VH-VL binders against q0aze0. Designs and how they scored, part 29

Target 1, 268 residues: q0aze0
Amino acid sequence: MKIILVNNRFKENTEKKAQEIAGQLSALNVEVIIDNGLDEPYAGTVDFIMVLGGDGTMLRAARRYGQRAIPVLGVNMGTVGFLSNIEINELAEYLPLILREEYSLEARMMLEVAVFQQQSLLTRVFCLNELLLRSNSPRMLSFALEISGQKLEPYRGDGLIVSTTTGSTAYSLSAGGPIADPQLDAFIVTPVASHIINKRPLVVSPEREISLHLLEEREAIIGIDGQIKMDFGAENRVLIKRAPHPLLMVNLKAKPFFTSIDRSLQRQ

## First folded at step 2 (VH-VL)

Design o1k (framework fv_oberotatug)
Fold by ESMFold2-Fast, scan of step 2:
Structure o1k (fold): chain C 268 residues (1-268), chain A 126 residues (1-126), chain B 107 residues (1-107)
Amino acid sequence: as target 1 above (268 residues)
Amino acid sequence: EVQLVESGGGLVKPGGSLRLSCAASGFTFSNAWMSWVRQAPGKGLEWVGRIKSKTDGGTTDYAAPVQGRFTISRDDSKNTLYLQMNSLKTEDTAVYYCTTAYSEGTYFLDYGMDVWGQGTLVTVSS
Amino acid sequence: DVQMTQSPSSLSASVGDRVTITCRASQSISSYLSWYQQRPGKAPNLLIYAASSLQSGVPSRFSGSGSGTDFTLTISTLQPEDFATYYCQQSYSTPYTFGQGTKVEIK
């Protein structure tokens, strides 16, 4: 068995624990590849991905490996998140089940984001939560939104979020979007501080294609999962589609979504 | 271990030029967004400029006081960042720090400057 | 440019005290704010990123809060090694800008 162990090198607490876990797995004849985020994603084949950290580390793992259809387990290292399934102090208890492949998988949709300059593809990335288009200055944006070739009236405001259902509790929620059951497949399109008061969040089929471009030259950025930031100008356009493969999340322990979100909203 | 080591500082006359180097190790330098930050003696921190990775376009941004006089460049084959300083003024006297942007793996973000070198002193005086 | 203003410019405190430093941006910067600590003669080190996220290796007595224009750094129980200068910094737009600094001095 070959496992990728994903951690963040800049987080010393997780780095030390990753080394310890890698040693334990190696002693059980499991080949371990450590991905501490500093290098390119491991290019070889693997059987399982174990993510040590919070939701941010899981989002990175999903972008790097989510399209490979390999089971991904989130192991929380401290604060409770939405994307981890077990706590680090529970890993020893669940490790035999992992090695025997005794777990269920939950499929979570992902976005495919393609950024163009003129007719040329600049970059193609995948994400688990959302794409954010926002102003990178105090000046509001003027931009066009197309859904499956249907041109909507122009938007004016600070930006727009295109989110998965998993991302419904992330940035989209903060911008006034609905909370969605992550087992549903849908795009959630949420305006950010729209100047037009009648612009509402939209929930659309995951088979739709969403296109965005600026109508006026502005300083804007495209944000991916709150982790990648790219400059976006009037010469650019972005196309958002459902990714070819969902992220396969390992479920070893019951984690009731609605109870978790209810607690989170009470704390906020 | 992620490390940044600056070099090339020293005494230079007003109107002169100086080139600073920053040697990076312990991470994939070619993916990193890099910045220079300076601090005049007894004063606060001042951002000088940044350079993005080649993958992200290799573009540079500068603070107004250095625009047109300073140039940031990188040599990914040597894991080295450079700051070429021309037309130096007495107010450019400062400790110059090399920094990496905050990252989540290979993705660099505008969340802050994560790793800092020890700094190199540039003194501009006659 | 986005102007960052810290308050206070300096404060005197004793070991065990709760210390609060504030930072105000001249315009909304969302959560693109970081806090740094600089001990005399040393390079700065990152304490808090994205307004409220604790950097690896930084003691849990440090915390950050706020969004938009108003931000706070809190040290819950001041330790001897915490006597230093603290800086906030916005990365919402270039040029990145720092606050003027807050010096935390022994009482």
Scores: ipSAE 0.000, ipTM 0.422, lowest interface PAE 15.9, mean pLDDT 86

Design o1l (framework fv_oberotatug)
Fold by ESMFold2-Fast, scan of step 2:
Structure o1l (fold): chain C 268 residues (1-268), chain A 125 residues (1-125), chain B 107 residues (1-107)
Amino acid sequence: as target 1 above (268 residues)
Amino acid sequence: EVQLVESGGGLVKPGGSLRLSCAASGFTFSNAWMSWVRQAPGKGLEWVGRIKSKTDGGTTDYAAPVQGRFTISRDDSKNTLYLQMNSLKTEDTAVYYCTTSTDYYLDTSGYVDYWGQGTLVTVSS
Amino acid sequence: DVQMTQSPSSLSASVGDRVTITCRASQSISSYLSWYQQRPGKAPNLLIYAASSLQSGVPSRFSGSGSGTDFTLTISTLQPEDFATYYCQQSYSTPYTFGQGTKVEIK
């Protein structure tokens, strides 16, 4: 069996723990590849991906490996989050189940984001939570939103979020979007500080294509999962659709989503 | 442990040039956004500029007082950030801090969670 | 450029006091606001990011609130190590800008 260990490149303790776990797995005749974010994603065949860290580390793993249809397990180290399934101190208990493939999988939709300049594709990226369009200056944006060929009235404001259901508890929530069951497939379209009081978040079919472009020359940025930023100008267009493959998340232990989010909201 | 170590500061005459270096360790430098922040003696913090990771376009942004005079660059093979300072003015006298965001959320939002100890640049005749 | 103005520029307080510092942006910056603490002779430390999120390792007595143009940093029960200068910073748009700072001094 070959396992990728993904760790948080910016947290010193996770690198040391990843090396320790790699040694333990090697003693059990498991081949281990450590991905700390420094190198290109491992291109070879792998059977399982273990993510050591918080939600941010899982987002990176999803971007790098989510389209390969490989089981991904989130192992929490330190900060609490929504994307981990077990705690690091529980790993030894669950390791035999992992090696025997005795677990269930939950599919989480991802976004495919394609950025164009004029008619030319500049880049294509995937994400688990959201795309954020925001102004890179004090000026509000004026932009066009098109959903499956339907042109909506122009948007004016600080930006827009196009989120998966998994991303409903991330930046979309902070911008006033709804909380969505992550087992549902849907796009959530949430305006950021809209100057139009009747612009509401939209929940739309994941089969739809969403396009965005600026109506005026402004300095703007598109952000992916809060981890990648790209400059976005009036010559650019972004096309968002459901990614070809969902992220396959490993469930070894029941995690009650609704009580977890309820507890989080009580603190806010 | 994350460390940022600035060097290259010193005394320079108005109109002169100086290059600051920041040696980074304990994190993945090549994927981090790096910034310079300065603080004149007894004064507040002033953002100088930043450089994005090459993956995010490698672009630079500067504060108006230094635009056209200062250049931020990086050498990912050496894990080193640079600030090339040209046409120095007495108003550029400050402690210069090398800064970074080491968390994915912080990185993409412009928040800084690690600072070097700073290097003093004195521009005087 | 977005201008950041802090109030007050300085304040005197005793251990155990509640301290409130305000930061105002010249235009809306959404929630792209952070607070930094600088102790005398030391480099700054991040306390609060995204207006209200507490940085890992920062004591819970620190809290942030606000959105748009008006922001507040609160220290609920001042400790001896909290006598320092506090800065807000916007990262909504470049150039990023700091407030002028608020010095919290021993009464």
Scores: ipSAE 0.000, ipTM 0.432, lowest interface PAE 15.0, mean pLDDT 85

Design o2 (framework fv_oberotatug)
Fold by ESMFold2-Fast, scan of step 2:
Structure o2 (fold): chain C 268 residues (1-268), chain A 127 residues (1-127), chain B 107 residues (1-107)
Amino acid sequence: as target 1 above (268 residues)
Amino acid sequence: EVQLVESGGGLVKPGGSLRLSCAASGFTFSDAWMSWVRQAPGKGLEWVGRIKSKTEGGTTDYAAPVQGRFTISRDDSKNTLYLQMNSLKTEDTAVYYCTTDLYYDFWSGYSDAFDIWGQGTLVTVSS
Amino acid sequence: DVQMTQSPSSLSASVGDRVTITCRASQSISNYLSWYQQRPGKAPNLLIYAASSLQSGVPSRFSGSGSGTDFTLTISTLQPEDFATYYCQQSYSTLWTFGQGTKVEIK
């Protein structure tokens, strides 16, 4: 068995803990590849991916490995989050189940984001939470949203978020989007500080294709999972589709999503 | 170990030139947008300018007071950021910090902030 | 250009106090606001980004709130190492701008 350990080297004790876990797994005849983010993603075949850290580390792992249809387990390192399944102090208890493949998998849709300059593809990336289009100047954006060839009335405001259901509790929530069951597949399209009071968040089939471009020359940024940023101008367009493969998240114990988010919202 | 180390500061006469360097280590410098931020003695922080990664165009932006006089450049093969300062004025006297701008790294998450800072290098423009 | 104004410019406090610092933007900046701490003779440290997100390694006694034009940094239980100058910074508009700073001094 071959396992990738993904860790955040800047999180206190995480790299040391990754080495410790690698030693434990090696003693059980498991081959371990450590990915601390410094190198290119491991190109070889692996059986399992273990992510040591918070939601941010999980988002990185999803971008690097999510399209490979490999089980991914989030192991929380003391940060409260939605993408981890077990705590680090529980790992030893669950290792026998992992090695015997005694767990269920939860499929989480991902976005495929393609950014063009005129007719040239600039980049293609995958993400688990969202794409954010936002203004990078004091001027509001005027932009076009097209859903499966249907051109909507122009948007005016600070920007737009196109989110997965997994991303419904991230930036989309802060912008007024709905909380979505992460087991559903859908795009959530949430305006950011829109000047048009009737522009509401949309819940759209994941089979649809979403495109965005600026209607006026403005400075804008697109952000992906809060981790990748790039300039976006009037010569650019972005195309968003459902990614070919979902992220396969390992479920070793029940996580009460709705009660957890409910308690979080009551404190606001 | 993530680190930025500035060097090249010193005393220069008005109208003179000075080149600052910033050595980066412990992160993927070539992916980072980099800024210079300065602080005059006893004053607050003032953004000077930025340079984008080469994959995102490698373009530069400058604050109005330095536009046309300062030039930011980078050498990704050396993990080094530069600030070329020309036609220096007494008002340019400050500690100059290099910093990451618009954080793309997973380590701290999504940030439109100056995450990593160097220790600063003092530039004094005096007759 | 977006101007950032902090209040107060300085305050005196004792260890154990709850300290609140306010930052106001001249126009709406959504949640694109960061807070920094600068100890005397040291480089600034990022404390809070996206108005309310705590930077990794920063003690939980620091918290941020607000959106649009009005923002607050709170230190729930002031410690000796917290006597410093604090700056807000907007990242909504190019060019980036900082507030003038709030100095937290020992009472």
Scores: ipSAE 0.000, ipTM 0.462, lowest interface PAE 11.8, mean pLDDT 85

Design o2a (framework fv_oberotatug)
Fold by ESMFold2-Fast, scan of step 2:
Structure o2a (fold): chain C 268 residues (1-268), chain A 126 residues (1-126), chain B 107 residues (1-107)
Amino acid sequence: as target 1 above (268 residues)
Amino acid sequence: EVQLVESGGGLVKPGGSLRLSCAASGFTFSDAWMSWVRQAPGKGLEWVGRIKSKTEGGTTDYAAPVQGRFTISRDDSKNTLYLQMNSLKTEDTAVYYCTTDEGIAVAGTLEYFDYWGQGTLVTVSS
Amino acid sequence: DVQMTQSPSSLSASVGDRVTITCRASQSISNYLSWYQQRPGKAPNLLIYAASSLQSGVPSRFSGSGSGTDFTLTISTLQPEDFATYYCQQSYSTLWTFGQGTKVEIK
């Protein structure tokens, strides 16, 4: 068995813990690759991916490895989150189940984001939560939204979010989007501080293609999962569609989604 | 261990120039967005400007009071951030901090200052 | 640019007290708000990002809330090391702005 341990390069304790876990796994004849974010993603074949950290580390792992159809387990190391399944102090208890492949998998849809300049593809990335288009200055944006070739009336405002159902509890929620069952496949299109009254969030089929472009030259960015930032100008277009493969999340411990989000909202 | 160490501060006359450096270690500097934030003695924090990673455009942004006078640059081969300060004014007197910009937030915050250096004092006085 | 105003500018408290600090934005910034702590003579430390998300390693007595224009930082049970100046910061616009700071002093 070959396992990738993904950790946060900016946190010394997570690197030390990853090395300790790697040593324990090696003693059990498991080959371990440590991915702390410093190098390119491991290109070889692996059987399992263990993510040590919070939701942010899981989002990075999903972008790097989510399209490979490999089981991914989120192991929380302190910060409460939605994407981890077990806590680090529970790992020893669950490790035998992991090694015997005694767990269930939950498929989570991902976005494929393609950014163009004129007719040329500039970049193609995958993400688990959302794409954000937003103004990168005090000035509002004017932009066009198309859904499967259907041109909507132009938007004026601070931006737009295109989210997966997994991302419904992330930025889309803060911008007024609905809470969605992560087991459903859908795009959620949520306006950010629209200056046009009555622009409502949309829930659309994951088979739709969504495109965005600016109607006026403005300083704007495209944000991916709150981690990747790209400049976006009037010569750019972005195309968003369902990624070819879902992220396969390991479920070792029951985590009731609805009671968890309900408790989270009560604390805000 | 993430470390940011500023240097180059000192006493300068109004109209003079000074170059600050920030030596970074313990993370992949080339992937990081970097900012300068200053604090006048006994006053609050003021963002000075930032530079994006080269893979994300390598562009710079500046606060209005320093626009046209200050230039931020980076040398990824040396893991070093720079702030070139020209046409210095007495109101530029401050401790200057270099910071990392991280956008790891699940809830959509793309820009917050995760790690800070100890700061370097710049005094502009006649 | 987005102006950030904190209230109060200073407050006096005792160890064990519940402390609340507010931050108001001149326009809606959604949840693009962070809170920082600066102890005397030290560099600032990130406490809260995305208005309510606790930074790893920060004690659970710190919490943030709010959205749009009104935000609050709460310290549920003040400890001796919490006597510091606290700053809010908006990251909605690239022209980033901080509040003027709230100094939490020993009563």
Scores: ipSAE 0.000, ipTM 0.430, lowest interface PAE 13.3, mean pLDDT 84

Design o2b (framework fv_oberotatug)
Fold by ESMFold2-Fast, scan of step 2:
Structure o2b (fold): chain C 268 residues (1-268), chain A 126 residues (1-126), chain B 107 residues (1-107)
Amino acid sequence: as target 1 above (268 residues)
Amino acid sequence: EVQLVESGGGLVKPGGSLRLSCAASGFTFSDAWMSWVRQAPGKGLEWVGRIKSKTEGGTTDYAAPVQGRFTISRDDSKNTLYLQMNSLKTEDTAVYYCTTEPYYDILSGYDYFDYWGQGTLVTVSS
Amino acid sequence: DVQMTQSPSSLSASVGDRVTITCRASQSISNYLSWYQQRPGKAPNLLIYAASSLQSGVPSRFSGSGSGTDFTLTISTLQPEDFATYYCQQSYSTLWTFGQGTKVEIK
């Protein structure tokens, strides 16, 4: 059995904990690869991915490995998160189940984001939560949104979010988007500080293709899962569609989505 | 453990120069975007400028009050950030903090300062 | 430039109190706002980013809310170590600006 341990290079003690866990797994005849984010993604075949940290470490793991159809387990290191399944102090208890492959998998849709400069592909990235288009200056943006070839009336405002259902509780929620059941496959399109009163969040089929471009030259960026930032100008176009494969999340214990989000909202 | 340790502060006359250093440890310095933030005695925080990682172009940005007088640089082989301060004015008197910007932090993707050094005092007085 | 104004400039409170600090932007900054704490003689530390996201290691008694132009930092049950100056910062514009600070003093 070969396992990738993903950790966060900037969080205290995560590298030491990853080395400790790697030693424990090696003693059980498991081959371990450590990914702290510094090198290219491991190119070989692996059987399992264990993510040590919070939701951000999980988002990075999903971007790097989510398209390979490999089980991914989130192990929380003491920070509150929605994408982890077990706590680090529970790992020893669940490790025999992991090694015997006695767990269920939950499929979470991902986005495929392609950024063009004129007609040339600049980059292609996968993400679990969302793409954010936002102004990087005090000036509002003017931009075009197309959904499966349907051209909507121009948008004016600070930006737009195109989110998965998993991402519905991330930036889309803060911008006024709906809370979506992660078991549903859909795109959620949420305007950011729109100056047009009737621009509402849209919930559309995951088979739709979404295109964005600026109508005026402005300072803008696109953000992916809150981790990757890219400059975005009038010469650029972004194309968003459903990724070929979902992220396969390991479920070792019940994590009640609706009661968790309900409690979180009552505190805010 | 992330540590940032500033040095090089002191007393200097108006029109003079100082070079501040920030020694970094506990993270991959070469990947980090780094900033300087200052605080005049008894006053609030003021951003001075930043330098991007070499992978992201290694470019610098400066606040208007210091543009043309201050230069930010980095030596990735020594895990050290520098602030070269020229043509110093009495208004530059402040504690100068070295800070990291987590370009790759999880939910944000926005500019904020997650780690700070202890600061070094620069006094510009005749 | 986006101007950031905090209210109040200072307040007096007792351990166990609920404390609320307000930050106002001169124009809409969506949710591009962070909060910092600075204890006397110490460097600032990050409490909250993206208006409401709690930094790892920061106690849950701290919370942030708001969007657009009006933002609040709340300390639900003030502790002795919370007597400090608090700053908001906008990251909507490339030239970042901080509020003037709010000093939380012991009664």
Scores: ipSAE 0.000, ipTM 0.431, lowest interface PAE 13.4, mean pLDDT 85

Design o2c (framework fv_oberotatug)
Fold by ESMFold2-Fast, scan of step 2:
Order: C-alpha cells, then structure tokens, then sequence
Structure o2c (fold): chain C 268 residues (1-268), chain A 127 residues (1-127), chain B 107 residues (1-107)
C-alpha cells in the first residue's frame, strides 16, 4: 500500500503530525509520500490519500489528485469543517479500518474550468467548490452567461459564482445561493451583488456547459476554490463543465450533513 | 518549516543592475503566487510586483515606478523567486521582502493577503 | 489607483489600553483589506485579512471591522509586544496599495 499524506504547508503543526503518522505507517509496511514542499504533485501510483488539516487543505488535495479516482480521507486538525470525516485524535482508532479498506466512498462532483484567450486554451484546472468571476476594480462588470448554447440576458454586478453542490455551503451560500445535498450532481449559479433585480441563483444540470465572458473591458479575476486567481479580460472566455472524475471521499464514520449545516446556520 | 530567505542585496550605483533571490522551503512553491514588497529606510511598505504560478499562466504584474525596469521570474525546480533590477535609481533604495501573495483558505474565496514574509535584503543605490 | 490613508500617523498608549486605528480607501474596496504588524527591525506579519478575519496564530485581542471605504483595527487590551507599526493594504485593485502606517508607541 502506498499513501500520500497531504498537509497544510502554511501550518507547522500539521507538518509535525504528518511526520509522526508517516513513521507509524512505515512501521506497518506502508509506503508514505508526504506532499509538502514538493514542486509538483506526486506522479506515481497511489492507493490512498490522507489529508491532514482543514477544508482548505482538502480543496488543494482535490485539485492536485481528485481526478485520479483515488480514495481521499479528510482528517480534521482544528476548526470543524464540511470536508473532513474524522478528527486527528480519532485517527489511531480508525487506522486499522483504513489499512483493511473497510470504508465506504462518497463521490463528489468537481468542476473542469478552461480559460481561453481568444480561441487558444490558456489553462485548464479542476476544483471542488466553485469558480468565482469578480471585478478587480471599483467598476461593476457587464458579462454574458451562456448555458449549453442558451444566451441569457446580460449580467451587471460584482460577479458570478459557478459552484458544485459541495461548494453550496462555501462562497455560494454567502452570496445567497441555496444549500444543496452534496450527493446531488448540479451546478449552482449564484450572482454576486447583481444590479439587475431579477437575477436569481440557478440550479443547472451537471451535463450542461457554462460559458462566461466580459461584454466590456474591465479589470476582473477568476477565483477558484478561494485559492487560485487568474486575470480575466474581455479577450478571455471561461468554459465550465463537469469534471471527468468525481473526488472519492472516504467515509469511516457517519457525518450528518443536514444537522451539521443546520447547526452552523444558527451562528452569524 | 515554512520560510522565505532573500539574498543578493548590496550597494550599487545609479544606472546599475542587481538580481535578488528568494529561497523558499517548507511549502509547495510551484502552487504559490509570489510578490516582492519593499520598504525605503524609515518609510512605509510599497508593493513592487508579483508572479503567478505556472498553472495560472505564470504572468507578472508591476507597480508603476518599476515597470519596464524590474523583472520577476521563478525557477520552480529550485524553489527560488528572482527580482532582476535594471536601471536602478536612488529612490529604489529599500529593504526588499519576498512574500506569498495568497492564503490557503477554507471553502470561501480568500482575498489577496501577504501570508509568509522573508526577513528582507537591503538594496542601497547611491552615487 | 486606490489610495489608502491611515489615521492617526502615530499614537502613544499604555499597556492595557484599547487602541483603535482607522484606514480609509479613496474608493469602495468591499472587504478586500488586510492589516499587518511590523515590529522595529522585523518583517511585517499578517494580522487580519478580508477586513475582519483573524489570521491563524494571531491573538484574539486583535480585531478588524469595516467595509467599503472605512476600516478599523482594534487592539482590545494592548500588550508590551504590540508596540509596533501597523499597515492596512487593499487587494481590490491589481495595483496593490498600502496605507502609510500607524506607529503605536509606549507611554
């Protein structure tokens, strides 16, 4: 068995814990690769990915490894989030189950984001939560949204979010989007501070293609999972599709989504 | 441990050139957007420029005072950020810091912030 | 360019005091504002991002508030290690700008 341990590169405590866990796994004849301080994602064959940290670390792991169809376990080390399954102090208890492959998998859809400059592909990235188009200046954006060839009336405002159902509790929620069961596959399209009163969040089939481009030259950016930023101008177009593979999340213990989100919404 | 270490500062004459280096360790450098921020003696902070990760186009942006004179580059195989400074002026005298240009956040969009800073390297331009 | 103006430029305070520093943007920047602390002879360190989010490892006596053009950094109970210069920074525009700094001095 070969396991990647992904830790939060900006939190030293997770690095120390990763080394400790790597030692324990090596003693059990498990090969361990630590994803920390390496320039590129590990390119070899891997059986399991363990993410030590918060939701942000899981988002990074999903972008780097999510398309490889490898089981990914979130191990929380602090603030309770939506993407972890067990706490770090529970890992020793669950480790035998991991090694015996006694767990279930939950598939979470991902986005494939392709950014074009004119007709040339500039970059392609995958993400678990959302793509955000936002203004990078005091001026509002004017932009076009197209869904599977259907051209909607122009949008005017600060931006737009195209989210997975997993991302429904992230930035889309803050912008007024609905809470979605993460077991559903759908795009959620949520306007950010729209100046057009009747622009509502949309819930769209994951088989559709979503296209965005600016109607006026503006300073704008594309944000991905709150971690990646790219400049976006009138010469650019972004195409959003369902990614070829879902992220395979490991369930070692039942984590009730609806009671968790209900409890979270009681706090401002 | 996570750290950034600048080097290459020193004394240079106006019109001269100097290259600064920033050695990164303890994190995945290739994923990070990197910036240079400077501080003239006894003055405040001034952003110099940034470079994006290769996966995000590897493009650079510069503050107006250095546009056309300074070039930011990166070598991901060496985990090193560079600042090539040409046609140096006395007003370029400052401590130069390298820094990461984004946070590893939660599921929420995290605005730009300079999370990790090096110790700085002093560049003195005098005739 | 978005210009950032801090007030006051300097202040004198005693340990235990409540300290308030303000930052004003020349135009609306939503919540794209960060606060930094710089101790003499040291590199800056991030305190607050997104106007009100406390950076991990930063003591809870620091808090940020505001949106649009007016922002505030508050230190609820000043400690000896808090005597430093504080900077605000906007990330709304691609040409990032810092405020001129506010020096918090002992006395």
Amino acid sequence: as target 1 above (268 residues)
Amino acid sequence: EVQLVESGGGLVKPGGSLRLSCAASGFTFSDAWMSWVRQAPGKGLEWVGRIKSKTEGGTTDYAAPVQGRFTISRDDSKNTLYLQMNSLKTEDTAVYYCTTDYLEGSGYYVPDAFDIWGQGTLVTVSS
Amino acid sequence: DVQMTQSPSSLSASVGDRVTITCRASQSISNYLSWYQQRPGKAPNLLIYAASSLQSGVPSRFSGSGSGTDFTLTISTLQPEDFATYYCQQSYSTLWTFGQGTKVEIK
Scores: ipSAE 0.000, ipTM 0.473, lowest interface PAE 12.3, mean pLDDT 84

Design o2d (framework fv_oberotatug)
Fold by ESMFold2-Fast, scan of step 2:
Structure o2d (fold): chain C 268 residues (1-268), chain A 126 residues (1-126), chain B 107 residues (1-107)
Amino acid sequence: as target 1 above (268 residues)
Amino acid sequence: EVQLVESGGGLVKPGGSLRLSCAASGFTFSDAWMSWVRQAPGKGLEWVGRIKSKTEGGTTDYAAPVQGRFTISRDDSKNTLYLQMNSLKTEDTAVYYCTTGDYETFPLYYYYMDVWGQGTLVTVSS
Amino acid sequence: DVQMTQSPSSLSASVGDRVTITCRASQSISNYLSWYQQRPGKAPNLLIYAASSLQSGVPSRFSGSGSGTDFTLTISTLQPEDFATYYCQQSYSTLWTFGQGTKVEIK
């Protein structure tokens, strides 16, 4: 068995903990690759991915490895999040189940984002939560939204979010989007501070293709899962569609989504 | 843990060339925006230029005084940032720092340079 | 090109003093402004980003305020380690610019 351990580059103790866990796994004849942010994603084949950290670390792991159809387990290292399944102090209890492959998998849809400039593909990236188109200045954007070739009335405002259902509790929620069952596959299209009255979030089929471009020259950026940032100008176009593979999340411990989100909303 | 180490500085004659390197460690270099900032002796900080991550287009931007003379590049396989300096002038004499930026992405993007190397001195004199 | 002007260029202060440094942009930059501290012979350190957000690990005596064209960095109770040069920097335009710096010296 070969496992990738993904850790959070911003936490001082995470690197030492990853090394400790790698040693324990090696003693059980498990080959371990550590991804601590120093290197490019591991290019070889692996059997399992263990993410040591919070939701941010899981988002990075999903971006790097989510399209490989490999089980991914979120192990929380401190802050409670929505994408981790077990706590680090529970790892010893669940490790025998992991090694015996005694767990269920939950498929989470991902976005495929392709950015073009003058008919040329600049980049293709994948993400678990969302793409954010946002103004990078106090001036609002004017932009075109097309859904499966259907041109909507122009948008004017601070931006737009195209989210997965997993991302419904991230930036889309803050912008007024609906809370979605992450087991459903759908795109959620949420306006950010629209100046047009009655612009509402849209929930559309994951088989739709969504395209965005600016209608006038403005400073704008595209953000992906809050981790990748790209300049976006009038010469650019972005195409968003369902990624070829979902992220396969390991489910070892029941994590009731609705009671978790309900507690979070009561805090607000 | 996150560290940037510059090298390649030294004495060079006007009109000459010099290449600076910045070795990065402790973070996913390929995801990071990288910048060069310089400081002439007894003067303030001056931004030289930046290079974006490969996934963000890998594009470069330069301050007016160095545009056309300096080139920023990166080798993600070696976690190294470079500054190629051509047609050097006495006014280019400075300590050169490499920096990596961070940003907050919602609801607004905010660019800031939170990790800096120790700097490398470039002296251009006849 | 966005020009950043700091005032004063230098000031003398004693430990325990309240110190304020001002930064002005030649055009509106919203809140896309950072403050850096540089001790003699050392690399700069980030203090404040987004005009008012305190960087992790930076003491709470540092605070930033302002929006548009006028910005202020305040040190509420100056400590010995705060004698340094302070720089503002805008990230609103594609080409980034620093202020000329404000040196805080022992009185």
Scores: ipSAE 0.000, ipTM 0.430, lowest interface PAE 12.7, mean pLDDT 85

